# Designs tried in a protein design chat: VH-VL binders against Putative lipoprotein MlpA (mlpA). Part 40

Target 1, 215 residues: Putative lipoprotein MlpA (mlpA), of Myxococcus xanthus (p38371)
Amino acid sequence: CNFEQPETNCFVQESPSWAVKYDVVDSPKDANGDECTTTAPLVELMGVYKYVNPETGAAQLALRPATLASRAIADTTTTSADQTSLGSLDTEPKDHGFCHANDFAPAFVNVAASDTAAANTIRYEFTNVRVYSAAVAPGTQFTGELKYTSNGCTSSYVMRAVWPPAPCDTASTEPAENCGVGSGLNPEFAVVCQPTSATGTTGYCVPAGDIPSFK
Key: E = the ipSAE of ESMFold2; O = the ipSAE of OpenDDE; V2 = 0.75 times the mean of E and O plus 0.25 times the DockQ between their complexes.

## First folded at step 17 (VH-VL; framework fv_romlusevimab)

Design w1 (at its last look DockQ between E and O 0.03; V2 from the best seeds 0.00; counts 0 for: pae O 14.4 > 2, placed apart)
Fold by ESMFold2, look of step 17:
Structure w1 (fold): chain C 215 residues (1-215), chain A 124 residues (1-124), chain B 108 residues (1-108)
Amino acid sequence: as target 1 above (215 residues)
Amino acid sequence: QVQLVQSGSELKKPGASVKVSCKASGYRFTYYYMNWVRQAPGQGLEWMGWINTNTGKPTYAQGFTGRFVFSLDTSVSTASLQISSLKAEDTAVYYCARDRYYDSSGYKYGMDVWGQGTTVTVSS
Amino acid sequence: SYVLTQPPSVSVAPGKTARITCGGNNIGSKSVHWYQQKPGQAPVLVIYYDRDRPSGIPERFSGSNSGNTATLTISGVEAGDEADYYCQVWDYSSDHVVFGGGTKLTVL
C-alpha cells in the first residue's frame, strides 16, 4: 500500500522572500479608538512556505514577515512558532482559480531595548488569505488581510504579494530597475515599484492591482 | 452598529410602481456590493441581482431585467430598488443585503448583513 | 443555470446533531455560504466560505464541502435553532448568486 501523500493542487512557490504591499483600510487607532501613528511598512519581504501533514494530508501555509524575522534576533521571550503565522490551506483550488487559507495563528515578536532602539512589540493577524493557483502562474501571487499592531497601535490592510522579489528604483530609466524587462519578474505580471519609505525611490516591485495582477 | 434599514411596507395595485429604499450605516458604503433578494409568501430566497456601490454598475439575475431597476445615492449611503408595471406575482418581501467586495472580479464572502425586509403587496 | 438541492425538512432531538445537506454538481469547487431564517425575520449568515463562522456564531455551527455535497452541521441542537436554512453559492461561470430551496429544521 502507498502511504506517501501526493502533491496537492494548491501549489505555492516556497521562498524566504516574497514582496508584499499593504494598502490601508483602517488607519491606526489605539484601544480607546484614539489616533496613533505606528503603521505597517509600505512594502516588506515575507517568507512563504507550504507544509503537508503526512498522516492526514492536510496542508498548511506559513507566513513570516521580514519585520518579525529581523526582530526575532533580539527576542528571548517568543519562539520561532510564535514569530510565524501558520494557517490551514485548501488542497484544491476553487473555480475562480484561488486556494483559500484560513485559521491563521497570530504571529508576534517582543524586541527588547538595545543600545540604539527602544523596546517594541509587533503583532500580525492574517485573515482570508487567497493564493492564485491557475496554471499560468501557479502560487506566485496572493492576497489577504492584515491586522497590524505595534505598541498598542492597531491598523488594518489589504495585502497583495508577488514572487519573486524584484528590487526597483522609481527614479531609474532602466526597465530592469523599474519592474520591466530584465527585472526577473514574469513579463505578464502587472507590477509597480513601491518604495520602502514615503519619500524614497527604492523598494520592490509589487502587484499593481487586485490579485491576479496581469497586464 | 452595522445596519441596513429599509423603507416601510407597500400596498399597490397592478400597473403601479414602487421604490424600496435601503439605507446603510456604520460602515464604508462603497466597500460592499448591495444585493437584492426576493421572497414570495411561503417560498424560498431568490436572488434578483446586485449593484456595485463604488461604480454604480448593476447586475441583474435572469428574469429581472426591464421592470426592475437598482440605483444608488452614495451621498446618503442608500441603495434603491424600483419595480414598475407591478404584477400580482411581484407580491413578496424584498431584502437588501451587503456582500463584501474583495477584488475586481466580484469575489464574495456571503451576505453578512441584511435589511429587515420590505413587504410589497400587489392586489386588485 | 446552476442548481442547489436541499431536503425540505430535517427533524432532530434537542442536544443531538443536525446535518443539513446542499447538493450541486461539483459544489466542492465552489464556496458555500449558509443562512438561518427564523419565522418573520431576515436571514442571518451562519457559515461562509464552506466552514468559516462570522463573529457571534457559536462553534457548534460548522460546515464542510467536498465533491457534490456541502453540509451544515449543528451540534447540541437547541429549540432556538428551529429555522429555515439556505445554502448559497456564487457561480463563477455565470457571475450569479444561487440559493438552495431551503430546509426547515424542527427540534423535537
Scores: ipSAE 0.205, ipTM 0.704, lowest interface PAE 5.2, mean pLDDT 88
Fold by OpenDDE, look of step 17:
Structure w1 (fold): chain C 215 residues (1-215), chain A 124 residues (1-124), chain B 108 residues (1-108)
Amino acid sequence: as target 1 above (215 residues)
Amino acid sequence: QVQLVQSGSELKKPGASVKVSCKASGYRFTYYYMNWVRQAPGQGLEWMGWINTNTGKPTYAQGFTGRFVFSLDTSVSTASLQISSLKAEDTAVYYCARDRYYDSSGYKYGMDVWGQGTTVTVSS
Amino acid sequence: SYVLTQPPSVSVAPGKTARITCGGNNIGSKSVHWYQQKPGQAPVLVIYYDRDRPSGIPERFSGSNSGNTATLTISGVEAGDEADYYCQVWDYSSDHVVFGGGTKLTVL
């Protein structure tokens, strides 16, 4: 298959929307170690951006979960910078075509209580983020670990992401609507439709396996 | 079956307006861009632009700004092209064609479903 | 603006192989799609993503793309293959879809 010539460095597809799924590793627990019920979304969109220092060449990766972006409207205390996790990014692909990103700052929102809603504080802590930047599929998949905290309830996940964010419907028999031919995804990608809710049928195509997820 | 059905042929006077409709069926309308392609008599295909059927954002090709307007009625899975201040040179067959999301990394699918075309004739 | 160049016409005898070229600056870095258009009909996608065939398109149709030239190859040409063929790309810089000028394939 043909694709744009990749950069020789750590190419990352910059976009306000990646499709990201979170697979639970540790169930939610509060500060006392007791079980709680708040979890990360099954799937969400995420803004992903790469910044390069023109003087040093140092690269950074910015992750902005849609959950934080959406809550930001009601948050009068945090800024866009607070709602974006910024970490260092390798300049060249290393292990098996991956560019490592680390030292992410926590991203969070802090929504005060209102007459109709309780206060809500959400925190994203990313670690061990790896962007697949091999020539075969440069900068269109990444994985990492997420520590998600909502109002003191913390859970851990493996996140897996793919670009573009292809909408899908598990109820559809049309390949393009169910992560197949015509979806806009690399046909070599192993992807599956993940609904946004446990009972719903609509969602986004996400990696079916470990990153890189190929057929 | 997946198909795009366009409105019928139009005969208009110069200066008039025309609206061509493109009704989608058999698939999720908002999952695809809708392209508009013009073909003058005996000429090649000319891309006019597309509209994001999810967001409603239109993108117009150079030369197709101003008099050309893309619109949607998602409730009936219909995209429309309106041409105002018609000119003789607007005489052509107009096609709608769906296209999936474009990947800047080079992953792209073509326009896999086309309408049957709408002939617009502008004559005094 | 990005430009795609096709020969105006190509002639081929039945049973032979037709090759239709599409030239563009570094077109090999782009995904090329090909359309077939018969008189009085809407275009039909025959190759997408440089070399992939939609369902229903015969294996006689194949595509390649490298350097500055994409090629649509039709082996075992039949009378029914006589049509206009258009290559198409998406130009990221301008966010424009670009068609070639089209090639009329005549089956002798």
Scores: ipSAE 0.000, ipTM 0.522, lowest interface PAE 14.4, mean pLDDT 90
ESMFold2 (binder alone), look of step 17: mean pLDDT 92; pTM 0.950

Design w2 (from q1 with heavy chain K107Y; at its last look DockQ between E and O 0.13; V2 from the best seeds 0.00; counts 0 for: pae O 10.8 > 2, placed apart)
Fold by OpenDDE, look of step 17:
Structure w2 (fold): chain C 215 residues (1-215), chain A 123 residues (1-123), chain B 108 residues (1-108)
Amino acid sequence: as target 1 above (215 residues)
Amino acid sequence: QVQLVQSGSELKKPGASVKVSCKASGYRFTYYYMNWVRQAPGQGLEWMGWINTNTGKPTYAQGFTGRFVFSLDTSVSTASLQISSLKAEDTAVYYCARDRYYDSGYYYGMDVWGQGTTVTVSS
Amino acid sequence: SYVLTQPPSVSVAPGKTARITCGGNNIGSKSVHWYQQKPGQAPVLVIYYDRDRPSGIPERFSGSNSGNTATLTISGVEAGDEADYYCQVWDYSSDHVVFGGGTKLTVL
């Protein structure tokens, strides 16, 4: 999508909940390069925050996946900071209205084995994050790449996110419940309902195409 | 392992045609644009264009229209460059390189390159 | 057409810092990528999005971009860093990928 828009500041909609979709690029492999089966979630919520240094004007972008946040309850070794990926953010949009976010620190949890569950270590590594900050829809879509590692099984994804998070049901004929009118999403957004599981019908509205995703 | 493997060196006469292939492996072929880059002997890198591996839509750089054709065979994760009516000035190394670029306009650079294919055009 | 300008050559002593510039009109508003090419080899991406490093690229490599100049910085230069370096952008106006002319880095 090629368009020209006036440049603005790198606005990011801060929210504890963005809807994020992960599309697999590289299948899961272990450290030896052998196939494994653990993958990132089909869709999840993500906390997104922007920090600005008032002295320097430097901006940072923080990403906190719900998977890490939820598992953090059982994790006694990592902190909220460990569970949040922090990177630098451009001050002004660059190509096609995107603000680049770079140098993300890994975010992770370390859940020890219990009587009822095996040990679980999960790591998120974000790269090439770009926040769409053009005037038509500033800071309400972003994309990037995710390297997801769970118990030594690593896979790669294209990440696509949209705000606000709108719950949906593919089985519903009601537009408001299936990413249509009344869902709370920008009517110009191209979105589809992504169930949280392969067999389920309920999930969240996610970008239907590449970011920015417009009709 | 993610890699691009190109076809072997070519020696052609002026007026002939050549087809250079680039086979991808280790990743989802249709998720990345494929670039073609030319490098004449002792010269710099020259972008020829790219092809959308999902839609098959090619984009050619200025100066690379007409005799140059990008094509795909997605069933075998292969991109190809065909040059017709070869000229002496077409003598160069030709590279394929994947680009993490999508239609919406985010561009990640060319992170994986083929080993290059030398095309020599001489009478 | 958009043009990127690089110095044809840069020389540096081992252990010192090399800086390779890439000039372009308002290049600071573009994302600049850098490639290393050693003799007889294909180019290798060493910096993308102005300052990010791909996996496997040493921290000695860094990038910056502002105004009309992007810079690739190589600290603690080693003999193995001797190569040609190319800057590259995507020019939105023409929808073309543009390479600089390349810079030969010589390690003295």
Scores: ipSAE 0.013, ipTM 0.530, lowest interface PAE 10.8, mean pLDDT 90
Fold by ESMFold2, look of step 17:
Structure w2 (fold): chain C 215 residues (1-215), chain A 123 residues (1-123), chain B 108 residues (1-108)
Amino acid sequence: as target 1 above (215 residues)
Amino acid sequence: QVQLVQSGSELKKPGASVKVSCKASGYRFTYYYMNWVRQAPGQGLEWMGWINTNTGKPTYAQGFTGRFVFSLDTSVSTASLQISSLKAEDTAVYYCARDRYYDSGYYYGMDVWGQGTTVTVSS
Amino acid sequence: SYVLTQPPSVSVAPGKTARITCGGNNIGSKSVHWYQQKPGQAPVLVIYYDRDRPSGIPERFSGSNSGNTATLTISGVEAGDEADYYCQVWDYSSDHVVFGGGTKLTVL
C-alpha cells in the first residue's frame, strides 16, 4: 500500500479506504425480471489503487469493495485478486480534468451455504468510472456505475466517491462529526453524511452531488 | 430544441462598451460551461475563456484578462460577454458555445454554438 | 501554452478522400474534437473524442489520433464539404481550450 509508482498525469489518491455512496438506477430484479430485495450497501469503504507499467506507461485502476474484503475470511475459493476489480485508466486527464477508467474485470466473493441461506456469489461489476484529477483536488473524487448481484438479485447504481473517508453522525451538532470544519475533508467539497443503515445516524461523508462535488 | 440565441450585431466607436448576450433553451443551463470564442475577419477561431454556469466562476484565456467580463443571469438562462474600452482590433464575430461540465458520461466538446454576434468598432 | 498546427489548405477531387491533420506534442494522449465551419456560419461539431460522430454526421467523416498527429478523414468528398475545419483540445497543464489554426478544404 502507498508505495511509489511511475508518475502519469492522472493522479489518484491511493488508499485502502475511500467513502463510496451508491444511488439506485435499476431496482433489484431476479433472473426472471421479478422484483427482489437484495441491494448494495448505502455506503461502504473501498480500496483504490493505481498501477503503471514502467515500460509502456499504461495505467490501471484497482477497486476493492470493503464488503468483499470482509467476507473473504470464510471464502476458500477466491483470492484477493478475485475480490479486486481491475480496469484500464487514462494516463492524461480528458476534458475538464476527468481520467476515465474502463474494462473492469468483475470483483466477487463466494459465500458458503449456511443454515439460513444458500450458497451465493456476491459480484460487483464497475463501468464508466471517471476520476476527477484537476489540480485543486487531484484524484480525490470519482464517479461510475455499479451492477451488483447477490442472492440471485441484480441492481444498478451510480457510485460517487470521496477521499478521505470521514466518519460522521447526522445527530451530532459538532461540525467535525457532521462533515464540516475539522472533519479532515477539503473545505471546498460539497459533502453530506450518509448513514450506513436506513435507520441509523452514523456513517461516512459522501459527495452531495455530481462529481466534482464542490460548494 | 437545444438552442443558443445571441443578441444582434453592433456598431460601436472606440472607447465605448458592448454587451453580447447568449440565451440558452432546451437543456439544463447549469450542466454546461459557456465558452466565448472570437473570430476576427478572415481569421481562425480564438478561445476567449468560459464561465462555469453553476458557480458563476469565469476562466479567461491569456490576453482576455482585462477588458472582457463574462457574466450570467441563471434565472433566464443567459450568459453575457461585456467588452469595455473598445478598440478597432475588437472587431470580430463573437460566439457562445456550450461544453459539458457535469459528468454524466463522455464529453462532447462544444456541441452547440450560438449564431454569432458581429461587433464592429470604427470611428 | 499548448499549440495545435494544421495545414492552411487541402485540395481533394470530388469522390476522393480528404485527410486533414492536426499536429501537437503528444496529442495522442489528448481527446481531439473537430469542427466544420461553412462561410458565414457558426462552427459545427463533426468529430469528438478523436473518432466519435455526433448524431446527424455521416459515416464518411472519421477520425484518428496517435503519437503527435490527429487526423480528420472525409471519404467520398462532396462539394458540400467545402469548409474550414478546426481541431480542438483541452490542455491539462493550463486548463485552457486550444484551437488549431484551421484548414480550408477545397473540392476541385
Scores: ipSAE 0.065, ipTM 0.640, lowest interface PAE 6.8, mean pLDDT 88
ESMFold2 (binder alone), look of step 17: mean pLDDT 92; pTM 0.950

Design w3 (from q1 with light chain V97Y; at its last look DockQ between E and O 0.49; V2 from the best seeds 0.00; counts 0 for: pae E 9.3 > 2)
Fold by OpenDDE, look of step 17:
Structure w3 (fold): chain C 215 residues (1-215), chain A 123 residues (1-123), chain B 108 residues (1-108)
Amino acid sequence: as target 1 above (215 residues)
Amino acid sequence: QVQLVQSGSELKKPGASVKVSCKASGYRFTYYYMNWVRQAPGQGLEWMGWINTNTGKPTYAQGFTGRFVFSLDTSVSTASLQISSLKAEDTAVYYCARDRYYDSGYKYGMDVWGQGTTVTVSS
Amino acid sequence: SYVLTQPPSVSVAPGKTARITCGGNNIGSKSVHWYQQKPGQAPVLVIYYDRDRPSGIPERFSGSNSGNTATLTISGVEAGDEADYYCQVWDYSSDHYVFGGGTKLTVL
């Protein structure tokens, strides 16, 4: 499969909201290797930002999952920096159109127990993140791997993300509300509505296939 | 615990057929392409092609079409290589090696290899 | 077809640094992977995507890729590093994995 000429730079659409899907690779297990039940969200929004050092030209990619951001409200021990995963980013895409990001610092929250809720520690560990930066859709899709840990229960995922975030409803027959025309998404993108819950119908449009996900 | 275990050595005569199996364990079989790599005695590595373990679609490298067939038995997480009409030139060690399926647009290389299967073709 | 060129052999003294090159036309635009193969064993991935190390691979192994040359660097070479090393790329023009010819690293 031939890819179009990539852009010169690793363009990333900076936004507080990407739609991110997590597909399970390894089921949840605790430190002893026993099965546990806590999993990453089916879909969530994610802040994505690119930083470039003007002196060196080195680029970094920052990922801030909404789960961490929302839990951070109750967390008095971690900072925004702790809740954001920062990794190195290629300066130029390869011939396949991807920019590789690696060496991500873990992002986490640590919510102490309260009268109404148990303590909750959540950790995101990203690896092998690849941002699609080809000219046809620069910096509007990315993929990677996630190691998700919640209170000692760890699972692994492939994450696939698309920008912009488009809310959707699987119960809707209106194209704009079901990842079709009018949704704001690139019409060439292959996307599907992923509900936020197993029983719900509302969620966000996420890539339907491997990244890059095109029709 | 992640591993690929290949079938044992084979000694065949020219014109015969051989089937090499590669059994995967310790990971989700259908999440990774399965590559086949040939290495003739004293020679380098040669990519033969791969098979999509999810769809079953094989892709053969140039020079490995016709007599070479990739197949799957997903129920037992096994990939197989069949070589028909064997020739002396087919004498080699054959490796299976996994490659992530979801890395279709971004290759990470072959991170897990079988131990290899020696196929010897002689009269 | 895309071609990768490696030196047939490289020799290095223990404790020194070995550099194995992999040449290819504009290889810097490709992702290069490196494999180590010891005698009688299957290859082992030691570097992927130019410079990343799989789990379990010592930090002594590093990679770089620019222009027409990718390089596998092994610092503090040990006797156990004696092996054949292969570079590899995916060629999108032909949709093929392409291996280099391999380099025999000898630890003196």
Scores: ipSAE 0.281, ipTM 0.750, lowest interface PAE 2.7, mean pLDDT 92
Fold by ESMFold2, look of step 17:
Structure w3 (fold): chain C 215 residues (1-215), chain A 123 residues (1-123), chain B 108 residues (1-108)
Amino acid sequence: as target 1 above (215 residues)
Amino acid sequence: QVQLVQSGSELKKPGASVKVSCKASGYRFTYYYMNWVRQAPGQGLEWMGWINTNTGKPTYAQGFTGRFVFSLDTSVSTASLQISSLKAEDTAVYYCARDRYYDSGYKYGMDVWGQGTTVTVSS
Amino acid sequence: SYVLTQPPSVSVAPGKTARITCGGNNIGSKSVHWYQQKPGQAPVLVIYYDRDRPSGIPERFSGSNSGNTATLTISGVEAGDEADYYCQVWDYSSDHYVFGGGTKLTVL
């Protein structure tokens, strides 16, 4: 039997800044398959945007890592479109509120040679992106996969992201500075402070577990 | 090369026990759930459950919560299925299959399978 | 418990298109995976996320999923495609993977 069904669409909180954590899946390897040391950041900010083609109705998701955006100033050989990864976004949520995005084009930036480093291309390849868009927290968390290449070194990650970005310090006893009350995050989110370096204490609040990450 | 290699086929009497092993190679073992799938002769695929290879915690499908035990030895990248008090209806091919996880709300499918282990329970 | 329904058998002539259906209540809200199993062999994942192909699966395999029906489509069918095909979803109410009963594809 057929009934009139309400339309369901995929909402995504658009922002120049989401906090994104990467957890390694495949450790860094060079073109020969030998171990190398260049990795994606532990955490970075990311621009996230939704576009709808007015002529076709097709939806797209755009991801722009802060690493690529910051390097774009020196890049004379890539455009803003090359520095942004654009993928198809499905029109309906699946699996209890997940909106899937697929077929992402690579995003990259060229970095000119310096006194201390050869020329390099930093490349992000996103796959299997899912935005949590259920009404309780529409479009404010997502997960996916990243293949990251820099200095001839390729590694793979699961990524988990939350909006808004909240700065934090693992050494702070103040809840507002350590992903707790007053941080600006939805208090139902399960988040943890991820430092930007392996030895530092300051960074951003990121999902504590699998998406959707709630207490 | 990513692969799962299972232990050899077993012929057992009712009431005995069997342990099917599944050795993984070519990938980070603890980043992927390990599924167990049963196929009785001439029948379809039946999901038995999985084990979280990072935590060692199993989840069993209904009907597999008693005599079936999933375990790990992460030092040799091996998952195991133990079946105790074997019954004739346990005669089947048993597969291990990896499933990439990163969110409990969505699964990637079982992208790499072991070759299968035939367990025959016969009087 | 969530149920996936597949036809027991589908026959198709070589070079033609096979369509294997997987029925389920509101299956379009779920992500469907498809497996091929040849006689005496382990299953092989041929489609995941309704329509994506793992590495090494030819483009003539495709999938769709909407409403109450998911479909595996094999264009240009070859004798080597003769196999059992299973659909699969994750059922959130039971926290189980669910397989369909399987469809035997015969190339004749």
Scores: ipSAE 0.006, ipTM 0.589, lowest interface PAE 9.3, mean pLDDT 87
ESMFold2 (binder alone), look of step 17: mean pLDDT 92; pTM 0.946

